# Designs tried in a protein design chat: VHH binders against Riboflavin biosynthesis protein PYRD, chloroplastic (PYRD). Part 1

Every score and structure here is a prediction.

Target 1, 366 residues: Riboflavin biosynthesis protein PYRD, chloroplastic (PYRD), of Zea mays (Maize) (b6trh4)
Amino acid sequence: PRLAAGALSGRCQAQAAGDLDDAHYMRRCVELARKAAGHTSPNPMVGCVIVRDGRVVGEGFHPKAGQPHAEVFALRDAGNLAENATAYVSLEPCNHYGRTPPCTEALINAKVKEVVVGMTDPNPIVASKGIEKLQGAGISVRVGVEEALCRKLNEAYIHRMLTGKAFATLRATLSMNGIITNQIGKGADQSGGYYSQLMKEYDGVIISSDLAKMSALPLSREAGTNQPLCIIIAQGESSRLHIPSLSQEHASRAIVLADSPVTVEPAGVEVAVFRQIDLESILQLLAQRGLCSVLVDFREAGESFASLLNDFQEDKLVQKVVVEVLPFWLASDGLSNLAFGGSQSFPLKNLELRDVNGSVLLEGYV
Positions, changes and structure headers below are counted from each chain's first letter, unless a header gives other numbers; antibody chains aren't numbered by Kabat.
F stands for the ipSAE by ESMFold2-Fast; E and O both for that by ESMFold2, at different seeds; each is averaged over both directions (binder to target, target to binder). V2 = 0.75 x the mean of E and O + 0.25 x the DockQ between their complexes.
[cut] marks letters that were taken out.
The coordinates of atoms that the task and the answers printed are left out; those that the model quotes come from them. Centres of patches stay.

## First folded at step 1 (VHH)

Design c1
Fold by ESMFold2 at other seeds, look of step 4:
Structure c1 (fold): chain B 366 residues (1-366), chain A 121 residues (1-121)
Amino acid sequence: as target 1 above (366 residues)
Amino acid sequence: QVQLQESGGGLVQPGGSLRLSCAASGFTFSSYAMSWVRQAPGKGLEVVSDISSGGGSTTYADSVKGRFTISRDNAKNTLYLQMNSLKPEDTAVYYCAKDLGYSSTPYFDYRGPGTQVTVSS
């Protein structure tokens, strides 16, 4: 009996062990890809490892748009050892020309035996084209190893590909007794802190004009980072907006989105005037500017800024929520008046929690 | 702000020829690979041809190899598709698109409005 032997034999155990090995190598691909966090937008983060006889013989990641892809670096690292090896890659190999030949051709020319793919290309017009090319060349392809991890790695890229809009995350800070606060956790904005990391990972940050007038603009303190574009929402401004922390030399680091004409100091800051400012219009504009990801930083928010977030779950405007809970209890005379969330209740999905220097960081999806 | 504008489509008999053009602005054209994609009636988008940023490397869908030629003029920010020996199966709206490097497909907001090609007896 062939099926009975497979069900109760060492082959069943070997298949289970092989699945664990696949997961291990794919997680290494994700680790490699993360080395390029903040540097690849609008391109996805991708990692590749080449395995022969149970050993990693080559590794690579995509470091920046316009540079070679992960597979190319991994194949170069492996050299002739890539022949008859297994290539693990976190995203379906590309099958079109950019600066270099398609990664499918590189894998075929290296004569790899098998390719293990974490996720297919999210763009529906070319999805599976890379996999089909490899299979047509006689290469064994397996798909879906650590797929959830691979998708999370590139959630902003996927969202932009599927919707044409930037992936949006709402960030807020609460006290232990549930009061929204303008403070962030101790050390969160320093190198290694979660806020500094968010500023590295997001292409833009949306803030209120009140925050821009009263505080330094958000930035990352991670070494060698591209700083996010600061998107300042100016509603109900009379004729002037002064941004004291922004020098004229760095005016290009900010844009002002206003509901009426406004003169911005310093000079050279771009101003876009909307007939009506709403979150959808903001996200459309930012996608047109090439942003794949934006963070809405809910600090120093007045009623106008808060109203942008009414029903933010509707029409897929915001995908993710990050809430920091600070380890103290705020005094209060009554109920908080800083509530937002609109007219509907909804659950968050895939809730995760981590400790960040004595505070709690909660993450969930709309 | 990326802008792409296709032109040169029309009605042609089988065996005929057309040349499509795409005018590009709002980005450094010479730094990016470019593609032609098409959408036949009732079907999804098909990548027809790709060209590298410098023009030295090209690819073609099997259905058009030997009949279509992609080219670019980086001084004029213009992408071209020469289509010869046209068949009824080539009937589609043709779009030009900007490649983003790693992505195996053009970003959908970085394509023009398209130009109609109809091949009919």
Scores: ipSAE 0.000, ipTM 0.316, lowest interface PAE 14.7, mean pLDDT 82
Fold by ESMFold2, look of step 2:
Structure c1 (fold): chain B 366 residues (1-366), chain A 121 residues (1-121)
Amino acid sequence: as target 1 above (366 residues)
Amino acid sequence: QVQLQESGGGLVQPGGSLRLSCAASGFTFSSYAMSWVRQAPGKGLEVVSDISSGGGSTTYADSVKGRFTISRDNAKNTLYLQMNSLKPEDTAVYYCAKDLGYSSTPYFDYRGPGTQVTVSS
C-alpha cells in the first residue's frame, strides 16, 4: 500500500517527459539571456543551450549588439560535443547575414541533430526563414517551447519590431487616496529599490523639463548598468534650459526634445526641435535611434507634459503601467488629478502587486 | 553617419525592366550584408533579396525569384537590384538596408529613404 502510493500520486495530470525536459532547457536559455538585460538593444536578448545525452555540453547568450549571437557562443562552448546534440534557443536562429555568417549555417556546420526554438522571429521580414533553412538541411526543428516566457523576455523588442515605436511604460506615484505626487517611495531609487531596477531595464526615460531643472536626472544604482537615455521634453517659449545635475562630460546621457529652439546647459546635450511634440512621434524617433523601451516618468508634470498622455490607450501608445502607492492620505479639494489617458474606461490586464518598503507597487498591461 | 541613397526607380510598363542602385557611405560597406526591401501601397514591408558581404551568397523572396538579381560592387560601395519581367504587384517603394542583424528591422535607421517603382499599363 505505502510502497505503491509513491508511484500513484500525480501521474494522471503529469506532462509528457519530453515536454518537461524541453521546458527545463528553454527556461535555462531565458535565464542566460537575462544576463544581458539592458545591454542588447536594439537586438533581442537570446540564450542557447546545447544538450547531449541529457547533459548540457554548451551554453551561450548574446551579450551586446554587435557581438556574436548566443548560438555561436554555445557551439564554441560545446566544441565537438555539439555533433548529434539538441540545441535549445529562445529565439529562431538568424538566417540573415550581418558582420558574420548566419547562425543557421553555424548550427548546420556543427551537425546538430535537432533544434528546439522558443519562438519564431517576430520580424515579418525574416520570420520562419531560419527554421526553413535548418529543416532543408535535414535538422529536426520543434517550435513553441515556453513561448510565452520567451515573448515576455523580449516584449519591448517585439513591440518595436512590429510597430516602429518604442515600448512605453507609464510610471506614477499616488497617495493612498489617489493624489498624484512627485515624491517616490523611500529607498526606491537606491540600490535594490524598484526605481533603480527600472532604470536598469529601460533603454530610456522620458521626463518633463521641470523635473530636469529641479532634480537629479533618473539613473540606476545597480551594478553594471548601462544608464538609460534621459529624454527631456521641453515645451513652451523658454529659450534656455539648465540641467544642474548633468556635467558636460556626461552630456550624451540626455537629449532634449523641444517645440522651439532652446539653448541647453551644459554644452553638448543634443537638442531635437519639432513643429509639434506628440508621444507617437517621440516613440517613433526613439525606436529609430535603437531604443526598444522607454519609461514615462510622470513627475513634475505640467499641463503640456500631461497632454502627451491624452488618449494613450486609444492610440496604443503605452503598453504597461506601473503605479506606486505611498502610505499617505493627502488633503484634497475633492478631485483627482489622475484624469488623463482618454475618454473611455478600460481594464488593466495581468495585474501584479508587491510590497516595496512600506509602499505598494502595482503593475498591469494596457 | 550611415547613409544609404536609393535611385533608379520610375514608371515602367508590365514586362519591363529597371535597375536600382544604392550608394552607401559612413560604414565599411564590404564588411556588411545588404538587403533590398519593399513596401507596396497599404502593405507591410517585404524583404526582396539579401546578399552577403562578399557577394557570394544571395537569397530572394519567392515572389521575385528568377526575375530579380541582387549584386554589389564593394569597390564603389554600391548595391544593385536588377528587376526584369516587372509586374503590377512589384509596384512599391524600394529600400536599401544595411545589416539586418540578429533579427533587426528597417526601423533601425539602416535603410535609405527609398525609390518609387511603379508598374502600370
Scores: ipSAE 0.000, ipTM 0.385, lowest interface PAE 10.5, mean pLDDT 83

Design j11
Fold by ESMFold2, look of step 4:
Formats: C-alpha cells, sequence, structure tokens
Structure j11 (fold): chain B 366 residues (1-366), chain A 127 residues (1-127)
C-alpha cells in the first residue's frame, strides 16, 4: 500500500534533508564562535543557533570568559520564538552555576524541543552531564554533528582538558629550497595576515632573546586583540637584557625565562630563573600560569634556542606544526638540516595547506 | 611554587565517614584568580576518576559525580586556604587513593585542566 511506501520515502527524505540542515547550522555555530577568537581563554569558543520551522530565529556566541555563554545570547535573540525550536550548539551546554545560570537550565526554561550538539565536553568530570540534564527534562538531544570541525575549533581547550598541559604549536619558515629562515611572508604580520591571526589565537608566544633584542616583539594587528604573553628565552645571557620594543607600561606582556639572574630593561618584566632550561619545564610553567595555548616561534634560528626543540615530538610536548614556505630560493653553502626534531623521522598527520599571499602555509599534527 | 597536600585518609568501616583536607600553598583559594579545586580517586588497576570540584566562586560552583552525589560534600575554608571533601555512607567500592588537584576554572561545567596535584591519601573501607 501507498501509505507504507510514502512513510518510508518520507523518513529517508527527512533524514537526508535533516543531516544537511544540521551540518549547515552547526557550521554557522562555528563561524559565530570564531568571532571571539583570542578572547575566551581559558574558556572554549562556542556558538549557538536557534532554528524554528527551518528559519534561524536566534544566534549567539560566547564573547569572553566571565560573560554569558553562547546559548544565553542566542535565546535572548530568539525571544519567544525559542519555544519548540531546535538549538544548535558547538559544545555540550554547561550544567553548572557560576557567575551565570547554567545553559541547560536556560534551554529548559525556554522550552526548546531539541538540542543538537557538535561535541561533548572533553572534561572528564563533566562530560555528558549537560546532555543528561536536557534529556531528563524531556528535550531530544542529538550529538556529533560536524564533530571534527567543532573539535578543531577548540583543539587547545581539548588538549588542556585531557592532559592538563598547554597545547603547543611549532612555527617555522622555510625557503623553497628548504632553508630555515627568520623571514615571514609578505603581509603575514599585517591585519588579516596569517601571522597576525596566529598571534591573536595563542595565549603565549615563545621567542629567543636574540629576536627580542633586535626586532619588535610578536604581536597581533587584528582589531581589539588581547596580545599573547611574550615568553623570551635567555640562555647564556649576560647580567642585562634590553627589550627595546617593550615599554615599561606594558612590561606585564612579557616574561623572561633565564638560566642565570638577569636584569631586564624595561623594569617590571618578570624573570624566572631555571637551573636548566628545557621545553618541558617551560611548558609546565606556562600551563601553571593559566596558558591553554603556546606558539613556539622559531623565527630566529639561534643554536641554543633550537636545541630546546630537539625531539619535540616525544612526550607529547608539541601537538602541531605550522610551516610557511616562502617563494624564494636562498643561497646556501651546504645542506640545511633542521636544528630541532632530533635524528628520528616521524610522519605528520592531517596535513592541510593554503595560499597566503604567494607563500604556502602548511599545518600538520605530530 | 604551588603545592597541594592531602590529609585525612585512613581505615573506616562500611557506612562510616571521613573528611579529607587539601591545603594549598603558593596561591590563595579566595584570591581573584579563576582557579578550581577538584577531588579525584584511583583504585588499583583502574583509571583515575573525578569526584567533585569547587570553583573560586564558592559553593555556587560545586559539582559531583553520580557515584558520590548525596554522600560526598565539597567545601572551602578560605581562612585556612583549604578545601575539604566530607565523605559519608562509605562503601567498600570507595576504597582508593584520593587526590586533590587545582586548575583554572571555567564557567562551563568545570571544564578545568588540573595542573597541580597532591601526593594522594589512602582511604580504605573494610568489609
Amino acid sequence: as target 1 above (366 residues)
Amino acid sequence: QVQLVESGGGLVQPGGSLRLSCVASGFTFSHYSSYAIGWFRQAPGKEREGLSSISSSGDSSTSYSDSVKGRFTISRDNAKNTVYLQMNSLKPEDTAVYYCAAGISYEQLYSTPYDYWGQGTQVTVSS
């Protein structure tokens, strides 16, 4: 009979259309979340879209730690239209009282019919608690829509939750013929350039003292940016270190990690002294200071700085590598070897690339 | 240097109670920082599990795992820079080494990386 056939056809069509619609709305959540890049640490970036009858009736994102979560803003935007709607959210709604009410309660009070979640909370204490609360209140919950995209959005947050350590990325520049250089691509450090965007996305940037003495400290040129903490590694330094691009007013934007006591100019820059500087100790200190993400900027290729990065793939010290390949063939008087990574070969995973103003930007995972 | 020291473990009969203490040094629990303290346990041969946490915002930010909800209570004494875990109605399956840990608190369900860990204190519930 025709009713049975129509029902089966309708179920197949509804699932296919729903899957495409789900992905569309979840990708919008990720777009919204990215508006807060560089502002939410130690919180994740989260977006939320409220959909009623195939129409977006509310949108929101989490703008910074201490402010309401994405769901609250999206529900405010939707108003009474949130009732019986579907809420899409890139991360499992929170179920705790803090400075603001939990998002699970907000969704329940708005009487949403269904919640679609991109990824569960990676924190082992709280994982699935938000989903369970919603289900207990009679709300339908689906999980895993665009999960890979949602996880990549917050890879530093996830790493921090699973390991207690900061997510570390190694950035380097190569010429076309494989020579490590301290250059970056044309325009990369200007607004909209990839380097400027990296400086916005990371809580801290590790550089050599040589770079700090001779060049402007790394910074983002994106509007409204919280600048990364600049971590300056001073090995074999004399009793004094001058950082000409740093004003005393902004001394708190830098910290010097040294192997012996050093007086830093300008005054007020924190100095931490180690008996022996190694990458693991640096990363532990930075995580203890609340940094969720750290970029090791191998822009200046000094030998002592490079030795800190030997075998960086071991012990999960570094998770990600970003390499810019410049469109230049550089003169060389011999074979160039990487000054770090040791003598062991290893593959990079999930390689991605893009064109950045004539250079090629490659990223991959250890 | 941030350090955490647990105490208060021991041997107890089923149905009994214990209070664990976690004393912090190197920062204050009541300070303006966004830190959270959590209690964890690990039984021999099993994975470490989270039990309860309390944020820098006080009691309004407490959370409990289902296995201990209603039996365990987390609290904070800012004057002593100490977090407590009151454990009531103890069962043999609560036997484990108990750890306190500290990390950055988030508004979303604790979502905290726990960077600092104590040495652990043994709790044994006899049959």
Scores: ipSAE 0.000, ipTM 0.263, lowest interface PAE 12.8, mean pLDDT 80
Fold by ESMFold2 at other seeds, look of step 2:
Structure j11 (fold): chain B 366 residues (1-366), chain A 127 residues (1-127)
Amino acid sequence: as target 1 above (366 residues)
Amino acid sequence: QVQLVESGGGLVQPGGSLRLSCVASGFTFSHYSSYAIGWFRQAPGKEREGLSSISSSGDSSTSYSDSVKGRFTISRDNAKNTVYLQMNSLKPEDTAVYYCAAGISYEQLYSTPYDYWGQGTQVTVSS
């Protein structure tokens, strides 16, 4: 029996072990998928595990857009052992035809016995078509195993598919006495630090023009990272903007969104001019550029940049908030204004807390 | 510049019908790579949800969410660059702003992102 001795007997224990096995293998799919974090946009992160007789005989993940899907890698890894196996996949297998057969056909041709799906595809064009194809070929399909985990893995992809706007996370740093500060926690921007890891996980980072003029642009120090696109918001800017940390060779790593014409140094940095800059329009434009996720890094913010975040909870413009609390008590003449602007109080959901090198990192959903 | 414009919203009684249209400009369904048009809605205080989609492929692939399946029908008229959503048996819970959206699919893209959105049209189901 697949259960521990002493407690094992009868049909119930065997069924319980089977359910736990499903969850175990689906969690492995999510682990595999996360290996491609920061690399798959506009595609989701997807993992696949092929199991036969209680052991993994193949596994794979989708490494980046334009490369094969997770199922293809897992089936190649399993070879002939995929026959009569169970395939676990974190997202519904694709059923679209191109130069290569869809993943549904690959699974059918490998003669898998069963497919276990974490979540259906949120894209209405393809939703349920993969499941229906597999069922029509006589393959048993089970849907919804670890669905919440699979959805959290691709929350930015889901958001973009449903709204046409990039998934947005607001990041800020506070002192212990509640003063917004431009300093981030010690080590946070080094390899392994939370800020470096955020820069790996997000397709873009939105910053003020003041930050761009005064500091190095945000980047990840994690190995193998695609660096986020740096989106610089220039409101009320003079006719010139100098980004001293950006070389002309790397001009494509930044874009300036301005409310009036501006000449940017170095040459070659894209500039987009808006009649009025608002967060909704920014998030739509970034999605049109292929970004699924953006981090709004609230540092060196003037009133204009801060006003973009007025009532950010309305119209679901920001989905997540990340606040770092430093172990400092900053000097003040009195109470400081902590508001990002707004006329309404609201709770954050699913609050999580962790220690990050002597600071506290809080995360919650709007 | 690609634009999508919804129309046909309004006030209807429960059990009634309404047809929404989505007119595209700046591209045509037949002139470029695969385009897909989807209908979405957002009720007050709720997340935006996907309702239905139709592709530009010759097989006229369509899909529907469970909440509207059997009541709503998506169709297209390529000559007019228009996608329709026929909504029958309307219920008060169908009250929302309805949006159309378009995306371009490429070979080996896992799924198409909807990059182009209309401004929305209000549908209200009330007696």
Scores: ipSAE 0.005, ipTM 0.354, lowest interface PAE 10.0, mean pLDDT 82

## First folded at step 3 (VHH; from j11 with H31D Q108D L109M)

Design d10
Fold by ESMFold2, look of step 4:
Structure d10 (fold): chain B 366 residues (1-366), chain A 127 residues (1-127)
Amino acid sequence: as target 1 above (366 residues)
Amino acid sequence: QVQLVESGGGLVQPGGSLRLSCVASGFTFSDYSSYAIGWFRQAPGKEREGLSSISSSGDSSTSYSDSVKGRFTISRDNAKNTVYLQMNSLKPEDTAVYYCAAGISYEDMYSTPYDYWGQGTQVTVSS
């Protein structure tokens, strides 16, 4: 016997429509949050959407550290329509009290009926505290809608909160035959190019002193961006470092990490001297300064710079690898060997590949 | 300069107990009404995980991850400027380096960054 397709479709449509509506609104939260990419550190990117009677009545996102949270903007946008509405938030609402009420209190005072949360806060102090507060006030809470997407959005923030170290991505460029090159792909550093977009999205970029002396410092060419902090590694014998592309007015865009005293031009560039420079110490220092993410840009690397990356997989100091493969076959008089990465083989996870203006960009997790 | 030092790790049989200590120097926990202290652990090749937290007197609440709830207890001794993690009913999967961390929270933060970390103490559960 046949069952009417309408009867099965009706039940499935009701459940699927409800599930699709939740996912749809949460994806909108993520879209809103991304408007602040590169602006929120040390805070996460967060979006909020208020829905009443199947309609969006308010939207908001957290624009930068020191500004109101996403929920505040969304509730202001909704006004009185927030009453008896559903609030979608990509990250668990905060529950600590200060001069302004926490976001949990704002949602309670607006008399929202229901809150849908993308992911819980990774910080053990606040984890589930916001959810528990809302539930204690009689608000229905659902958790985990589009959780993977919400976690991906803030992977650097999560890493910093759990480890006290900045999230690190290694970037390198190879020829088709596996030779490391200092050239990046055509257009990659121009507006819309993958390198320019990385510079918008990462809080800092680590480069060798040789690159800093020979080339313009990395920057984003995306409109309206905060430029990443440029972290220059100065190991070895030079007592002086001249950064030709950096003006004194912009000295705060760079910091030099050195293993001995060094005089930097222009004046005003911060210099930190360590007895021994290692990647773990760098990542901890950067996190303490409010950076959640850093790109290690492997160009013009000498042996000292390359040594920062020895066995990076064993202590999980690098979380992601981005490799650009150029469409060139370079001459070689033997087998090539990458001078970093350690003594053991390991697979990368979640490998993704895309075409970027005639080159191939490979991305994977350690 | 703020420093946190963990101690009390070691080798223990399954089902056994250990008490970890986290001693602060360079500041006193009781002097910060917005301070929170957390315990974390990391096994080789694994992500670091948060285990437990104890907040300042303004919050006074404790929190535990599901993997340790009911077995681990966090406590504070202000006279000794020390936070403890009492670990009971230990299992081989509890083997890890255990870290103490402290952070400051205030109203304009989404979450408390843990700015101060200890170097860790090894706990090994095996027979």
Scores: ipSAE 0.013, ipTM 0.467, lowest interface PAE 7.2, mean pLDDT 82
Fold by ESMFold2 at other seeds, look of step 6:
Structure d10 (fold): chain B 366 residues (1-366), chain A 127 residues (1-127)
Amino acid sequence: as target 1 above (366 residues)
Amino acid sequence: QVQLVESGGGLVQPGGSLRLSCVASGFTFSDYSSYAIGWFRQAPGKEREGLSSISSSGDSSTSYSDSVKGRFTISRDNAKNTVYLQMNSLKPEDTAVYYCAAGISYEDMYSTPYDYWGQGTQVTVSS
């Protein structure tokens, strides 16, 4: 009989349970953080759970920039039960002062016993300073639990912090026989569709002027969404650009980047003029405007727009590629017709595949 | 308009030393309540790496990545609006383009984004 159950409660069981418990609670932090997807830029998405005696006693996440951090909400939720508890947080607690005390001090004042951190802050100014403050106050700190998951959650934030440029994802649609199409999969731009969800998750979307003249501007149909900034690339001879789907009331949803002065209708749309338009300058400008992430939506790509993407791997300007493969075969004169590909071959990393309403999404890193 | 210009790069032998400078214009330390200037590097085929930063907090506050801690020292000269990176005990692995970057913080941000970047200076460590 297993009345004693002592064999299952030994050191090996405690270590195995602790490792699985750590991962479980950190994954909950990531789950909580993701509730604020599309709302936190320029801040990262962060979650926190407080655990005492093997039970969650408080939870929180950072809902948007300018609001309290995840630890504050989790500590409020736990109340006095935070004392002698373990706090799990997906990103190193902040250690800077303002009207509100830093999260390190909040954790210290709550007398937590231990803090478990998913990843350190990539910013050199704050890296490890939060951890050192906690350790100096006698709190045990462990780092790196589910680190890969925590880094993926905030990959755009990390990229911007390290490079000063927005994280860029290239999106394109292909037929099953490899021909680039301008059509997006059926239902993809409706509520719940992958394109609508991308528009919720990215701070901006870069499109051609031809797309802007011929179609509605990209937007999310998800409830409660901050719409992405629409960045329209205008090069060529035209001195006028009319955006039929954009009302003057919503002129701030778009910016036009042009190589010469352009009169834009409706009035109120910002126009920035460059001597030469290149992807690096665009990504740097967008980061300076507070965008961490942009989607380059390859549709209705004329010659000038396509040229932005020549050799996009060469300068590490695009980090991610998303390809939608539609379930139909286009007529072609030959084998296949790839409209963009650069001057050299390279593998994509960490390839993933999803089925979306009869189409396939392929995702990989440059 | 903020401008950052790096200088002091070059070719150096393993074990040698080099001092990089970052001169800021359009950015004066006294004009902002919170800011940071950092050094980053990028080797061919590698991701950009953050190395060190110096901030406006109280006395000059410095941070270092583990890869350079003990070998590199960041400092500043407020009169010249310049930040330095003293690089000692250089290794072939330190070969990269080195960048200076600056960020201005506002209250309640998680950390300072480095929105302003210099064009970089090449450091090559080889015999």
Scores: ipSAE 0.015, ipTM 0.476, lowest interface PAE 7.3, mean pLDDT 82

## First folded at step 6 (VHH; from d10 with F27S T28E F29G S30F D31T Y32F S63Y Y114F)

Design m1
Fold by ESMFold2, look of step 8:
Structure m1 (fold): chain B 366 residues (1-366), chain A 127 residues (1-127)
Amino acid sequence: as target 1 above (366 residues)
Amino acid sequence: QVQLVESGGGLVQPGGSLRLSCVASGSEGFTFSSYAIGWFRQAPGKEREGLSSISSSGDSSTYYSDSVKGRFTISRDNAKNTVYLQMNSLKPEDTAVYYCAAGISYEDMYSTPFDYWGQGTQVTVSS
C-alpha cells in the first residue's frame, strides 16, 4: 500500500461468512501495522486484533524496534476479555525468549481459544515453531488469511531474511520523450508528495556524490517519521568530499561509501572504503547494519554511479522500479539517453500508475 | 567476523545423493554453537529459496521446506564447526547454487536475520 493500489472506496463491508470475517479482521491487523511505517526496521510491521463474541476487545501493533510486539499490546488492551477469544495476527507469533516471554506464551497464558495467522515467519529456523507451540497447548490455529496482503506489507523484511540483502527500489525521472532527467515533479518532495512518502517508507536512500554536493540531501516531510540514512556513493572521488547541506550535528544521517580514502566535510560522517563498489556489496552491508529497504535515487548520476545499475535485474539486486514521467519534452540530438544500460530485456510485473500533480508515476516489480 | 565455506556440490544423476558441508570459522570469541544455520538455494532466473535450518545447539530444532521435506536432512557437528545437508532422491529441479547462512538471535528481533553467507556450491542434477 505504500505506492500500490488505491483505496477501494464505496465497497460494502461483509461480515456474514466466516471467511469474510477472518479477512476483515486480518485487514485490520494490516491497517494497524501500517501505523508504524518507517519506524520498525530491522523489525517487521505487525498488527494484532483480539475478537470475542463478534466484538473487537483488543488491538495492538508493533510501534518500533525495542518495544513490545503487537500481540503484547493487543492482549494488554483486551485484558481478561482475551480468554476464549480469537487472536488475529499478521505475522506468526514469535517463540523466542528475550526481555519478555515469547508471544506464544503470552497468548497461551491469556487462554485464547484460537489464533489466526496471516503469514508464517519467513525465517526458516523459526517457521512454524510459533504455530506448533500454540497447537501443542490446545489452541486452534488457522494460517494464510490474507497472506498476500501480509507478505506485501513486509516484502522488504522477507527479502532481507531470505537473501541477506536490503530490498532495493530504483527511482528515476523521465521526460515525456524518454530522457532521464535530474528533476523530480512539482510538489513531490513536499508533505503528501510521492517522493516525501518514499523517504518515510525506506530505511535508506542511495545517492551519487554529485547529488550530495549540489543539492539538499533527500528527506521526508511527512510528520513524525524517522529520516532515511543517506548513503552517498563516492567512486573515483578526489581526497575530499563536501556536503554543503549537512551540518556536523546531523553527520550521523549520512554515510559515504568510497573506493578510495576520502575526507568528508562535515566532520563525523562515516566513511567506508571498498576495493570495488558494486550494488550487491552495498545491499549486503546495509542489511548487516539493520536496513531492510533502500531507495536508489537516480539523479545527478555520473558514469560510475550509473554502472552500479547495469543489469540490476540479475541476482535479485533490485526488486522494484518507480519512474516519474514529467509532462515536458526535452531537447535531444536524437535517440541518445533513452536507456539506463544493460545487456538484457525483461518485463516488469504488477504495473501500476497514478497521476501525481501533473506527472505520471509508474511502478512495477522486476 | 564469521566466514562460511560450502563444499560437496557436483554433478549427479536423478535419484542420486549428495552431502553438502558448511564449515564455519570466526575471529576470537567465535562460538559456533551460538549460531543457527540455514541452507538456501538459487537456480538461474529464480528467487532464492530457503530449504532447511538448524537452531543453535541448545534446542536442536530443525525445519524443512515442503519442497525438500523427507528427502533432505540437516545436521551439525559442533566439534568440526560444520553443518551438513544430506540430499537424497535428487531431481532435476534441485539444480541450483546452494548457500549456507548463519545468524544469532538478538533481543528485540522478531526473527533471526542471517547476516553471514557462504559463497555457494553448485549442484547439478541431469541425465
Scores: ipSAE 0.012, ipTM 0.454, lowest interface PAE 7.7, mean pLDDT 83
Fold by ESMFold2 at other seeds, look of step 8:
Structure m1 (fold): chain B 366 residues (1-366), chain A 127 residues (1-127)
Amino acid sequence: as target 1 above (366 residues)
Amino acid sequence: QVQLVESGGGLVQPGGSLRLSCVASGSEGFTFSSYAIGWFRQAPGKEREGLSSISSSGDSSTYYSDSVKGRFTISRDNAKNTVYLQMNSLKPEDTAVYYCAAGISYEDMYSTPFDYWGQGTQVTVSS
């Protein structure tokens, strides 16, 4: 039979078909991982799918920090069917000891025949150590299936791991004729709107003190959301800051970063005083507090808040830009410019566009 | 909470050696031996590259990237709160700013976060 004469052509054909199936199962891993969006920081979002004889026999995802990893849930779901199966995982299985054995050992003990990995460990020194452990135990490993998708899923986590700073996205709204506005689009902050969804997905949001005094603090209206930490930038001579939309019971949802002592109402809001406030220091501080991602919400910006973006140009302190264009043409007496730190221009990469209730939402990478 | 200061960079000829130091200090309750330390480098226009790390003192494991294995040696002196990177057989491609970084592992992490970074020290290997 053909089995007795195992040929290179058979192996090549099987690998091509397996590659298409691999992408399908890895996309399922990403889909599963996404269910925990907004809940896993400082951990990444991870999914795992166990396949035997072309059939999914176990699935799992990492639901939040402090809970088991995705592989543990998937192996529990598969039970004995994990033996001689293929495990798909969006992130390299861990090979470190904690209170539980590493996921590499769990996969080895379950006797999986093969592991397919979306992306390696973002720590470049220990990258591939989990893969090497699996290979040393006789498990076949394939790496890089849907890697771009897996990296995009955890872009903030990866950034924090490699730089020690929070991943930053700048959000702004423009009129159709390019004037920065403080308004956001119709329905954007309602359930299902893009702004509400952003608030679900970011660990923190940076706003001006003027916005905090004049409007409700940013929040998500998606069900089951962990609300972002609100980081309020207070620069100036005022010794008081009143946040009318924040109750004393929820004071821990905000922190004020100030350049001088300030009394905040309500009581219990944390205040940190700096000699000089700059975006790099803010991003480092937020990472040290366990935040992987932050949105800079450019609304009600005075000169002092706008100056935070001057550091934007020097070390790529912002990785992503989200611009909403409203269907309004605002009157102007003269030339206006949108500027981010100094006079230098920069192209955005991977530009995407979508229609959001009569406005346009543009997204791109620095 | 944790402060890291690199030193020992400079200009060196190809084939030469340098020893980098990373001195750590911290606030109340700081225990240097509880931290893993990593060395990284970044050349202009390139992504940051991880070079070597040394685990906390209880395990004392060392790791090296393929680009420096056999040429670079990491070590730590917990009495001085210092980690060293001995760099031998230096090549022009080793020219970069070198950073040390520190992190503590926690039970449920997927990878060790290096949340504390030094300011960097320049190493230049002349062509």
Scores: ipSAE 0.012, ipTM 0.452, lowest interface PAE 8.3, mean pLDDT 82

